# VHH binders against q84jc2, part 10

Target 1, 232 residues: q84jc2
Amino acid sequence: MSKMRNLVEEKFLEFYESWVIQLELYLHQLLIAHNNNTMSETELRHLISKLTTHHKAYYTAKWAAIREDVLAFFGSVWLNPLENACSWLTGWKPSMVFRMVDRLRKSRVVLVEAQVKKLEELRVKTKFDEQKIEREMERYQVAMADRKMVELARLGCHVGGESVMVVEAAVRGLSMGLEKMVKAADCVRLKTLKGILDILTPPQCVEFLAAAATFQVQLRRWGNRRHYVTHS

## First folded at step 1 (VHH)

Design b1m (framework vhh_7z1x_3)
Fold by ESMFold2-Fast, scan of step 1:
Structure b1m (fold): chain B 232 residues (1-232), chain A 123 residues (1-123)
Amino acid sequence: as target 1 above (232 residues)
Amino acid sequence: QVQLVETGGGLVQPGGSLRLSCTASGFTFSDYYMNWVRQAPGKGLEWLSGISSSGDTISYADSVKGRFTISRDNAKNTLYLQMNSLQPDDTAVYFCAKDTYIYGSDLSYFDYWGQGTQVTVSS
């Protein structure tokens, strides 16, 4: 084994595996609800509430983990390479969920004009919030290459002494900057999800959540099976 | 009571220029991010540009980068969009939009869109 997992990676790996299993169970319930016209509005709202609580639990656990080690979320050991390749700032890209909303145009319950307008307003807002975060990330990356950081890298060629302490302080600063950006991105994700659910009717929410969960589960399955396929 | 009023649209020939203005009232203009968005005939809304409350942070959509310039005058409660090198596909209704971001789980919309100003690039 060339690398050992740290405590944060071990704890979050255990959490994430259980969280994904529960997501698959909820997806099964969403697909049953979508295929059957027998559930009441109250029952649908209860199912939607279970899914929103489940996502909230993910972000609660994630934010606790990134407080300890944000770098664990860049190249996460609990995600396969395909999941990592599809990540935008340690998670799904908020504007991508509107592709799933577009599929609702072909559902049994058609979107009314007022919903279409509100969803388009939300899409525009979400893209603006993404661009703000991308600009901050660009500034962060540029700041890593400024004159002061280049000088610190040069000092790091000399082992021991005060240079080690100065480099460690700089690395802590970089990690804190990344934590803020990841939390900002997660806030956009949660706000986008809540916004969509507030605009949609309960049957439309079920269809939307089923589409989102299907994509997440399928992407994980495709990535996990990559090494079982013979190449060339 | 919150109001946004867009002006400056009109008919212009390809390659021409227009300057749009948006006058805000009913809120503290200097506290909010402001945006320009447009809607072409038969198309959805397209975000064009945003500017921070201080004016120091600005972003553009790739479709208008290098041609359009956003600016603001907080003393006059006015947002501007300078449009250069206009093309027929820039024909749209242009809207000024207040950024109402609520931290956490609450939804925010562009609740205070103005009536818009028509820009037609032709002939």
Scores: ipSAE 0.000, ipTM 0.140, lowest interface PAE 17.3, mean pLDDT 79

Design b1n (framework vhh_7z1x_3)
Fold by ESMFold2-Fast, scan of step 1:
Structure b1n (fold): chain B 232 residues (1-232), chain A 126 residues (1-126)
Amino acid sequence: as target 1 above (232 residues)
Amino acid sequence: QVQLVETGGGLVQPGGSLRLSCTASGFTFSDYYMNWVRQAPGKGLEWLSGISSSGDTISYADSVKGRFTISRDNAKNTLYLQMNSLQPDDTAVYFCARELTYDFYSAYPEGWFDPWGQGTQVTVSS
């Protein structure tokens, strides 16, 4: 329904705006920690924990919202057009975060060979998981063009109570399939993020998280600069 | 320890019926969305059906819609799959799987779902 769809969109828009403001505050703390060589390992781990909890809160809210209306996440109203253009299955592409990891190789804190090996193993596993999701998305796209969907389109031309119920049930089935794919993609994101943080030292974690948050915040700012008053 | 145990598989003739059960332990079953998936010989995993924690929301893959019925009993920590009008191409190992967690510190096995049991074999043949 348009009213229920608008409510999900409105609630998540409000959540996301607050979430991004808090991310920007955490980014400020990460940049201070990165430039301050006097913070203890305990203090750095506490800051890293705040960031991981913040990301966990995002996925908790997202998964609640997609259970209500997964289609709100395909063409999200809380994202500007640039953010939407850069999305892979409603979020960041997991393998792309290894670009942030590559920056650490040129950092003041060097990666040891054991870390390099574990990061490459994680990169390969992440790409494999992405391919599984892409195969499911391809299967979903093919299913939408099959005989059953053609029959449902024909039923949509015949306004009647019984045919309307059959079409609505099928659309709910399709939405459930999308929900599963989005959750699978988000799980790969969370596994990849946790995997990287488990391999890195606390100073390296701070640098990685600062790079990731900087990119996310700047992408939003760049896209918002192209927003015309007439689009409001 | 989180465990899922699938039972009820066996040999059945084409057009026959079979009811699968999945008993959960080691987690709060009533909090999780549950799924049935299968793996046919020489093929990848195929998602078949899902059911919300309350049982209010149910979905099916096109290949089984109208033939299979998913249900759950939260008091018994058990998930069911009633399979009717079985066909030779339904031959597969059937697994139940809980919803992937958003827990940042959760380890989950390779694949789409967590956790996996050993599955139950369904063979449709004369």
Scores: ipSAE 0.000, ipTM 0.138, lowest interface PAE 12.7, mean pLDDT 79

Design b1o (framework vhh_7z1x_3)
Fold by ESMFold2-Fast, scan of step 1:
Formats: sequence, structure tokens, C-alpha cells
Structure b1o (fold): chain B 232 residues (1-232), chain A 125 residues (1-125)
Amino acid sequence: as target 1 above (232 residues)
Amino acid sequence: QVQLVETGGGLVQPGGSLRLSCTASGFTFSDYYMNWVRQAPGKGLEWLSGISSSGDTISYADSVKGRFTISRDNAKNTLYLQMNSLQPDDTAVYFCARDEGSYFLTYGPYYFDYWGQGTQVTVSS
């Protein structure tokens, strides 16, 4: 129902605003840990766990929301225009995080040869899975165009109740297909994140997570600046 | 609130077998990834094995792969470690550890929020 759709957007907006505030607090802790260099491995692993749990909470909330209204995630009201423009299938593009990993090669916490090899293998696998999903999305966009044409044609002439039923069935099929595709994309994101964290040492994980969180927070701030300064 | 209790340790001869059990209480056991970790005298913690909430996903450290088998019984809130072909260097305190609730993101033995008190395993003639 439309009321449930509005409630989904409102509830996720409230969730996301709180989630981002907590992400900024965790980012502060990550930066302190990175600069301090005195934290034990146990303390670093605990901090990394807080971040992974935080990301898990995001996907738990997201999957509950897309089950009710997947279209809310295409042009999300809780994201600014810059965040929406940088989105790939309702979230970050998985292969993009390897740009942050490449920065670790220039840090004080140097990657060993075995880690570099495993990260390159993961990068190739991630790009492959990403391309597979992109092909599925292209096929879905073709089907969506056909369904939109049918819907547009039917809206122009209300000839019998069967027309409404056909359009409604097509719209439901579209939403179900998008939900499956978004979940597939999120699975690639989670596998990529887990893969990177499994390869990196705790200090390297802290540096990586700090870089990722910094980029996410700054992207939001840059987009919000455009809205207040250059909106026209 | 959360409690993990290991049992089944003891003295065993080289080549022998032992089955460790970990009984969980104070939380919904079937919701959590569970792990076995050991600490040999004078050494750090070594992660041995992990098992997903459903039991479908299992992983082992290279040092124990082929000799140890992890399993769980969610109806009994119990985690198991079957240890075969035991060697003197398997002598350690064995701990049951709960994963921090990340079913998709796990990272080593220190990624745990609750640990049992441990059970001693001694492999000696």
C-alpha cells in the first residue's frame, strides 16, 4: 500500500541519518587508532568488529526496506544528488574500494607480496561479478522499457478491467526483479568487503576502513555544499 | 548473561582422539557464528575453526585441517570439536568463542565478544 511505501521511506531516512552519525563517530575512533600506533591487536580487532557490525546493520535494514519498496532505493530521498549520481545499483560500486586498497601500498603499513597477490585476485573476481550483474541489469532495463510502453498505452485507453490487471502484474514483476538484482549487488559488496578484511592485518584494516568511511562522509558533505551554495 | 562452558579436555596419548563440547546460555545460540581457539603454553592465541549459525559454512586453520571436525547442535545449544590424530604440539587450553554477530564478516580469533573459560588438552605419553 501507498501508506506503507511512505512509511518505508520515512523509517529508512530516520535510520540512515542515525547510521551516518554513528559512522562519523567510528571514523573518529579509526583515525585516532591509526595516528596513535599504540593500540594492541585485540583493541584494533574490536574496533574493526564495531565497523563490520555497523555495515551489517545497514544491509539488514536495507534488505527489510527493499522487500517492501525497492524503488525507494533508486533516487533515494535520504541521499543528496551527488550521492545518488555516484551510486551503482543503489550503493557503492564494489571495484571502487580497490582504489582505497592501492593507497595502502604507499602507507607505513606495507602490504607483503602474498597480500598483494590475493588482493589482485579478489579485484579481478569482483570486477567479473560486477560485470555479470551489469549485464542482468541491461536485460532488465530492456524488459522495463517494454513494460513501460505497455503501461503508457493502457493509460491512454481504459478499455476493460483486464488492462489494469495486466499493468499491475507487470509492475509487480518489475519490482521483484529489481529486489533480486539489488540483493545480488549487495552480496558482491559484502563478499568484496569481507575478502579485503580477511587479507589485511588489523592495522591495515583500520587504515582501509578509515579511508572508506572518510570518502563516504566527504562525498555527503560535498553534495550538501552544492545544495546550499549552487542550487538553481 | 552470556555464558560459554567448555568440557571434554584431558590427558591423551599421541595419535589419540578427544571430543570437546561447548554449552552456550544467555543468548540465541542459533543466531551466531561460533569458533574454536587455542592457546599453547607461552604462545599467543591460535584460531582453529569456525562454523556458521546454520552449520552450512565451515572453515579450518591449515594446522588442523583433516584432523579436526567442528559441528553444532542448535537444539542443544552446543558446539563440538572432534580432534583426531592428536600430536604433542596440540597441547593447549581450548576456548569456545562467540562471533560478534557478523554472519558475513569474520576476521580471526580476536573478532569475538564472548569467550569460555577454556578446557585443558594435554597430549603426552
Scores: ipSAE 0.000, ipTM 0.123, lowest interface PAE 13.0, mean pLDDT 80

Design b1p (framework vhh_7z1x_3)
Fold by ESMFold2-Fast, scan of step 1:
Structure b1p (fold): chain B 232 residues (1-232), chain A 125 residues (1-125)
Amino acid sequence: as target 1 above (232 residues)
Amino acid sequence: QVQLVETGGGLVQPGGSLRLSCTASGFTFSDYYMNWVRQAPGKGLEWLSGISSSGDTISYADSVKGRFTISRDNAKNTLYLQMNSLQPDDTAVYFCAKGLSDYYLRSTWGPFDYWGQGTQVTVSS
């Protein structure tokens, strides 16, 4: 039997498990900071910097992995089915993050008018960038239906196991287009995250990051509860 | 249930024009990219053109680029193919085909969902 996981999947699974454990530790620190109004601005900025560095480390590892096998990210073995179902182009949908910003409107540290205006401008820009990427995905899907690809798929239906290898060779040839698209989506994610953190005060940043990390961690726990894992 | 009905085919002289229509029912037409494909007697399927759900992204096979124009009317659940400068080798049964998913890349390798009955186009003098 051939392996269900390739080397890229094994390496990234090991990385991701450690990365999520560290995210949970940072979430604990964010929740303490949010509930403790005595923390200094310097202490809050230090915590925000740790989270920012942590997210940058994720994208650094991801881009190294997609250079080797971008398809590993379109049905990731390190994510449970619920996490995979909630993915948009291998990650969180950038505009969705503004729902986490909605929590700030109910916080003790309210947004000033200038921040509201800048966040709305960023939201509109983010949605525009998302739509550009969605159009690129549509072009990619149409290219997959080109005459040569349709003929290749038709031939694959008539030959046994050998048809899989021929199709996989063609898919490998097209993976560079997917890599470019995934990187474009990740750039929108990073710009959106940076933009929000640049607009918000340190207490608001802590609240925002806590909301985002809470959602990510809880989504993973809900999905994992449905799928019990044997512990060593 | 789910249906695609192609109309507008017929006999036309070389250099002539035809407009094909495909009326969709049983699914949310505006959510799916749509395609035109054809099959000449004794030959395999040839993909001709595709259009995104919004109509903003359009692609053509080299054999028809500059001669054929794809368009859609989401309010009428209708897909169109305007065919100009028709040649004898354009003789085929023309089908419209629904994509499996507008957002899910893996479905693009599968067969298209819900092929219609097709409409015959014959180009002859």
Scores: ipSAE 0.000, ipTM 0.072, lowest interface PAE 23.6, mean pLDDT 79

Design b1q (framework vhh_7z1x_3)
Fold by ESMFold2-Fast, scan of step 1:
Structure b1q (fold): chain B 232 residues (1-232), chain A 126 residues (1-126)
Amino acid sequence: as target 1 above (232 residues)
Amino acid sequence: QVQLVETGGGLVQPGGSLRLSCTASGFTFSDYYMNWVRQAPGKGLEWLSGISSSGDTISYADSVKGRFTISRDNAKNTLYLQMNSLQPDDTAVYFCARHEYSLYDSSGPLDAFDIWGQGTQVTVSS
């Protein structure tokens, strides 16, 4: 029994492949800008704007897709197994970006004391929001198990066509709960990224975005190589 | 000098079609994600559709999906909205909008717009 890709999976796979290709092109521009100290602040801000717009496009497409089929984002067909293994609620874990900021501290980027203080305050807020989402996820998993058990018991008592409607209602309820949690996690991600970019100078933003894009692109390339080796 | 100008609005019968255009000037149009937004009488702003700088990524609000098509011509600095199967509740002022430098929050793309056009009126009535 082979499963065909549904319309949501087909459209998002096509979108994601194009999105990653464009991300790699932006990464090349970020690396050039990072090594070229002659770029004006206006030019750097423009490049940063292209990257933030690119990330906005991803979340716009994702939220439209999860409304139609949130389960497609748990074990996504457009991601390789390594990318899927590294996901936290269908994406990167928000606190991870502070590891990218720490990378900046260990390179040629110099953060002033005021920036360090603001980044620490943001890190604490992000971890608090992250933990709140994790607690909500735990409650959802318990509620999902309770709902599943109740609906399985009810199905055992149904002898008419009404059993189909009850199952469909339960599945819709589960999907709506997951959609809410995924959106909540994405909001933490977006607020964290915006907060970091607001604190950093344009040259620091370019270096941060280059580090983040490099990690994302490299993870995909290594995952694809591992799949090839495994297939052989 | 940065400007967006919408054209193509007017009166149309239910079930009819209209094509809106938005011409950009004073900035590099091909570098920006562009959007269509509307405001019906007595209501707030509603995001309808967005298109990436290259045109490869397109998104629609559920209310217009399957009826409206967004497109762009970067050589002409122009954004388009093809509107089919128009309904009376599509009556609104239609705006094109450029995305600002900032990431999305939980409210969606509306909070991200820095440059707006003046709007073009679309009236769907018999």
Scores: ipSAE 0.000, ipTM 0.154, lowest interface PAE 13.2, mean pLDDT 80

Design b1r (framework vhh_7z1x_3)
Fold by ESMFold2-Fast, scan of step 1:
Structure b1r (fold): chain B 232 residues (1-232), chain A 126 residues (1-126)
Amino acid sequence: as target 1 above (232 residues)
Amino acid sequence: QVQLVETGGGLVQPGGSLRLSCTASGFTFSDYYMNWVRQAPGKGLEWLSGISSSGDTISYADSVKGRFTISRDNAKNTLYLQMNSLQPDDTAVYFCATGSPYLEYFLSGESPFDYWGQGTQVTVSS
């Protein structure tokens, strides 16, 4: 029998499908803007703002959902297996975006030395924040092997109301720990995204956001070859 | 020929309602995921709602959730959008479009949808 989706999974699946469709429409606008030298700075900033608001809407919805069921975000039913395999703590790895930024050095819209210096400072800070979260995840995993947790697992093998309640309380504690770590990772993602956009000019922001959205859409498409039939 | 024809647009006062229809011909409508998309003057495209081929899966953009209702009648090859509590910001050209959220458009820079209608104008004004 297949696993039934819980209400959180059903609601977030509906949200995520609409969110991705809107991301694809924004990507189309970003690609037009990138190839069109006639757009004003005000028009470019408006488009960048729409993308920023769109990403903030995702994290707002995600944090509401993880408060109810954080485990839904580990092996998410709204993501294909390839998207799930490429995730780092339920989302993109913050430092990976600097590889996309590095490509801007070879583009028509060149980075000036002051921007390069600020981006390197941000990269170092982002990597430090990632390592801190990875240490917290290691501590969490070690705590799972704690003698008390092993004893609780043993009790879970015995039928009884008292042992069931104790095991349920422990599982809730584990879920709260995961929620804290996922939120910490998302904070690093949002700070990294904002930091990059604050350093880049509007045309560079458009190119960066187009690269990021293209990667996200392409990854979804590659993985969906297994799950969806597309018409030529 | 593949053809999508939107009807039902017009002038309405704030708080009013309109029902848009999209009639499909030249393809097997019941096999396609359908979408409503709009474009306000001087603005980009905004996806509003989508419905699966069977009608079992429906999604809405936050801007229209609770006010707009998408539906389809596969026997009549028709897609509908019921618009309630209309606001001045809903003023736009409304398009129906075929396609799924998993298109290859990013490789070509083209529209993320397979087929588009000509659109129908909705104006919300006193």
Scores: ipSAE 0.000, ipTM 0.127, lowest interface PAE 20.6, mean pLDDT 79

Design b2 (framework vhh_7z1x_3)
Fold by ESMFold2-Fast, scan of step 1:
Structure b2 (fold): chain B 232 residues (1-232), chain A 125 residues (1-125)
Amino acid sequence: as target 1 above (232 residues)
Amino acid sequence: QVQLVETGGGLVQPGGSLRLSCTASGFTFSSYAMNWVRQAPGKGLEWLSGISGSGGYTSYADSVKGRFTISRDNAKNTLYLQMNSLQPDDTAVYFCAKDLEYYDSSGYFEYFDYWGQGTQVTVSS
């Protein structure tokens, strides 16, 4: 039969489509800024601020949505299968952005030794935060298989009012745990992004943000093209 | 005002054991996961172990599994790390760290985690 989408999925799909269109417009501005040496530091900082505000808006909307239905973000309907396959805890993997940072070594404005040291320190901290979240997710998955959860699942097989309420309470607890982990992952993403931007000069920030936005936009286009070709 | 104070570090021989303690104040200790992290000379930070607020769940880095044990006493607001079979490359400053405290639905850019001052562990003969 037909797959149903809930209201949270429909609302976030509308938000995300508009958010991506605006990201593409900002990417265009970043590419112009990167190729045009006439922009002032003030103008570059303003553009960087627009991008960071845009990403913060995404997480504001996401956190409101996961409060209502965190599972909508696992296998999201607004993402194509390729985007979903590349997701780590409902979003980009924080440490992967350091591969984009490595491209800055080939830029016209090279990284100085102090920046290289700070970026390496940030990379180590980011990996530590990722491992911490991955261990929390492992513990969560083990807890779901625990004796108590297995018993609650069995109670749910009986058509009784008391067992239904007990199972619903347990499911709500599990959803709250997932919400906490997704928010933790998003906090690492935002902290990693801020950390990189704080270390880089404005021209390097523009180049970094352009690389990140290009990857996100191209990943979406590649996945949409493949899905269409495969489907047809 | 969150404070974390590590104690129990020192000089120990290879193969020896040491127990680290971290006394916490300024927050509801039992409500937050706690972690042990170390930094060896000239190296970056390495996460070692974490424990849930209730103490019911623990996790370890592969480098310390089977050798280190994390535990907590919520009545005393104290976190512990029992270290056995110590090796020279366990030489590091050991920090206890409070897990993320504040999640802001506004999309706050930074999160708050607190670290103690650290305690030095030196493994040598």
Scores: ipSAE 0.000, ipTM 0.176, lowest interface PAE 12.0, mean pLDDT 79

Design b2b (framework vhh_7z1x_3)
Fold by ESMFold2-Fast, scan of step 1:
Structure b2b (fold): chain B 232 residues (1-232), chain A 124 residues (1-124)
Amino acid sequence: as target 1 above (232 residues)
Amino acid sequence: QVQLVETGGGLVQPGGSLRLSCTASGFTFSSYAMNWVRQAPGKGLEWLSGISGSGGYTSYADSVKGRFTISRDNAKNTLYLQMNSLQPDDTAVYFCARDEWLDYSGSYYEFDYWGQGTQVTVSS
């Protein structure tokens, strides 16, 4: 059966399509900057600021949307199946970006020992923050199987009257809990991104952001191509 | 220009009640989650409560659950905190804060704009 789209899903789909188009334009600018090597530090900082602002715009729109319907982000219609399969709590897994950082160790712009140390400290902290959120999610998921939730599920089989209202209240409670966890995960994402950019030099930031954007664009391309081959 | 202005603080006896208000200007109020945060003398910031842009979702710190109620009136661009059963350890400067990017209910919070604060003193 086709998934029915609500107003939140339609609005965010329109936003996300435009956001991705702009990300591709910024990726082009990042690749030119990386290959040019003649841009000033001020010009590089300006470009990095554009990318940072672009990512903040995504989270502004996302958090407005999840306040209305957080469940729309669990199995998003604006993402292809491959993108959805790679999601951790409605987005990228924060510790995964350190794979992009590891790429910088092989680049012409060599990381100094002090940067390597700070990045490893940030990596450990990011992993710790992820584990805290995963433990909270596990507790919420286990709570779905407790006596009260099992009883509500049984009541849901007998639709009508007051039982419907009680089930709706429980679903709202679930949504509020998920909103908190999604926002917590997004906070770890934003802190990880900011932390990396604070440690790296402007040329290294450009290389990192180009690698991250390239991966995101390629993942979408791979999933869209496979989807059309499979479903067309 | 984003501006947040708190009112309603003052002196109150233990067990008493106060209602704090925060008037917002310079942004689309209904698009942002809002928070109440306090700072007791010589202590760090403590997050108390958050409310979604629509007002449909609220969260509370365990220290204030059942005693404080957060609400908002988007037509008036105003945030409220109803404080009941006040205790001497509730003595603090109370700030309203706008939630731009970070979780307002947990260990991961950071606010982009803050009001000037309003003093609440609960007598011994």
Scores: ipSAE 0.000, ipTM 0.146, lowest interface PAE 11.9, mean pLDDT 80

Design b2c (framework vhh_7z1x_3)
Fold by ESMFold2-Fast, scan of step 1:
Structure b2c (fold): chain B 232 residues (1-232), chain A 125 residues (1-125)
Amino acid sequence: as target 1 above (232 residues)
Amino acid sequence: QVQLVETGGGLVQPGGSLRLSCTASGFTFSSYAMNWVRQAPGKGLEWLSGISGSGGYTSYADSVKGRFTISRDNAKNTLYLQMNSLQPDDTAVYFCAKEPDYYFWSGDYYGMDVWGQGTQVTVSS
């Protein structure tokens, strides 16, 4: 497990750097589309599909990686400290994207009343799902301090056959619990993203995705500047 | 295009062994976690074992822990389940299942796609 940790971290670091570079290229295309009123609905839907596929590729790679080493995603080496500080259960907090929708509504994204109502319903549902996961994480953290886990940790301080096996079983259980919670959080992220895109028109989707990508790219640049060493 | 083909089932006596195989096609096999699931007559699906894309992480249901071993050969796009110390209660249709692109938290084994017809394992006499 600890042996696989460095390999998972190195491979995902390489993946993530490439993924962010491609995100910046898609952001450029989104900004061109947003500023060009001559693009057809088919062309806009194709661009939105590229972004959706790109995000799905991230979660596909992430879930494969957390199956090997979920702890690599808590304090990730491929994220700078600012990005890590802004993480909620290894990623963006789903409800925060509604702030992005609300701000864009005052510029070029003009939402009709029916869309506003559906977005508010989605926001409430997203907050509910977030709170449920937060409660599960709290219970998980409390369970780590129960007598059995504490005793297994103490036993692990004594190197030896059967005690080593018992500690390894407990660590696997811990990893499975974290994997379940991370995937649950990622599921809420994907449901929230898809929900917003389903409510918005193609031009509104382009503007929303451009805003989200801009924020993600800028947050990385702000954090990287702090280090005097970049991961660009 | 995605296909999973299970083989290796059959009739075996209690205490016997069987090795199941699942041949995958239509997707990048090494990029997905794979699972073994079974369904006994008149019962629901029971998750048995899972293996990560690289094979570095494996997990087992308590009912089969110590008796079954999951493994994979990514060069051959093949998943295996070595079953030892078989009991009559192991009689079921065995399916291999690919982890989907997304996961829901409605159940511990959710996120598995069953594509094949399965392979029948009968433990009797």
Scores: ipSAE 0.000, ipTM 0.142, lowest interface PAE 14.5, mean pLDDT 79

Design b2d (framework vhh_7z1x_3)
Fold by ESMFold2-Fast, scan of step 1:
Structure b2d (fold): chain B 232 residues (1-232), chain A 125 residues (1-125)
Amino acid sequence: as target 1 above (232 residues)
Amino acid sequence: QVQLVETGGGLVQPGGSLRLSCTASGFTFSSYAMNWVRQAPGKGLEWLSGISGSGGYTSYADSVKGRFTISRDNAKNTLYLQMNSLQPDDTAVYFCARGDLYYDILTGPEYFDYWGQGTQVTVSS
């Protein structure tokens, strides 16, 4: 089957490649800040702000792209097969970041009991929000297999006339449903990130962001190497 | 121009029933999913139920499941909500809204593209 890349996919591929390169540069700055232990609180807050702005830019670009073509994110050409295999509703699974938070418990920048309690409360809420979205995805998939949707698919075999218009309207409705679901998942991601950063001190935020960025960058490198060796 | 007009609201006693209607104009009604949303005094918007363009798929919020039934008549461009076993906490302004069937607490029902003016339902003795 011929592979088609639309303008949305092309534009987001270009954006994503640049975004990952910048993330890697910020990771370098985070590692320097963590290892040197000489930065002021103001300097650490400035670095954390750069990272939060960078993630906000990603979701701004993503939401503009999914408005035009949400299906581009369910088989992303800018992600390697390993990155795609690790995706949950077009991105990272929100509860996954608590595994990175658990590593902070073993660091030199120790979490106090009040922080541990708040992080546990946030973890529980995040898992609850994930389960709500998973139920909505299940309902969406059931709706796609509903008798009326099957009838519309059959009707689509009769090219021309008003039947084509009705089928196209139904497909637009399905795409809008997916867009809302992806945005809901992204809202859980953003709320989880903000919640963690609000609970942690600036040095702990730097360590957390460094751990998260390291995982993202390494996952991409591992997948790119494995995919190349498999095909070559 | 898209217009949605709700009717059927009023005062009912606890345990009573009421049927709301929403008449649509300005678009191909059967091509769009429709929803019911309410707003109680001093509270935010709460999504209640949705129905696909064909009527083949319906969805309900847990708070109304088993008590409320959504339906539509595409020949009359009309959406319905049959409300049974009404309780005082069902008191709200009820809105008809055009949009897909997906709803999550994180996105909120305010993302629906067209809304009616609302109809008041009051459940009291």
Scores: ipSAE 0.000, ipTM 0.117, lowest interface PAE 14.6, mean pLDDT 80

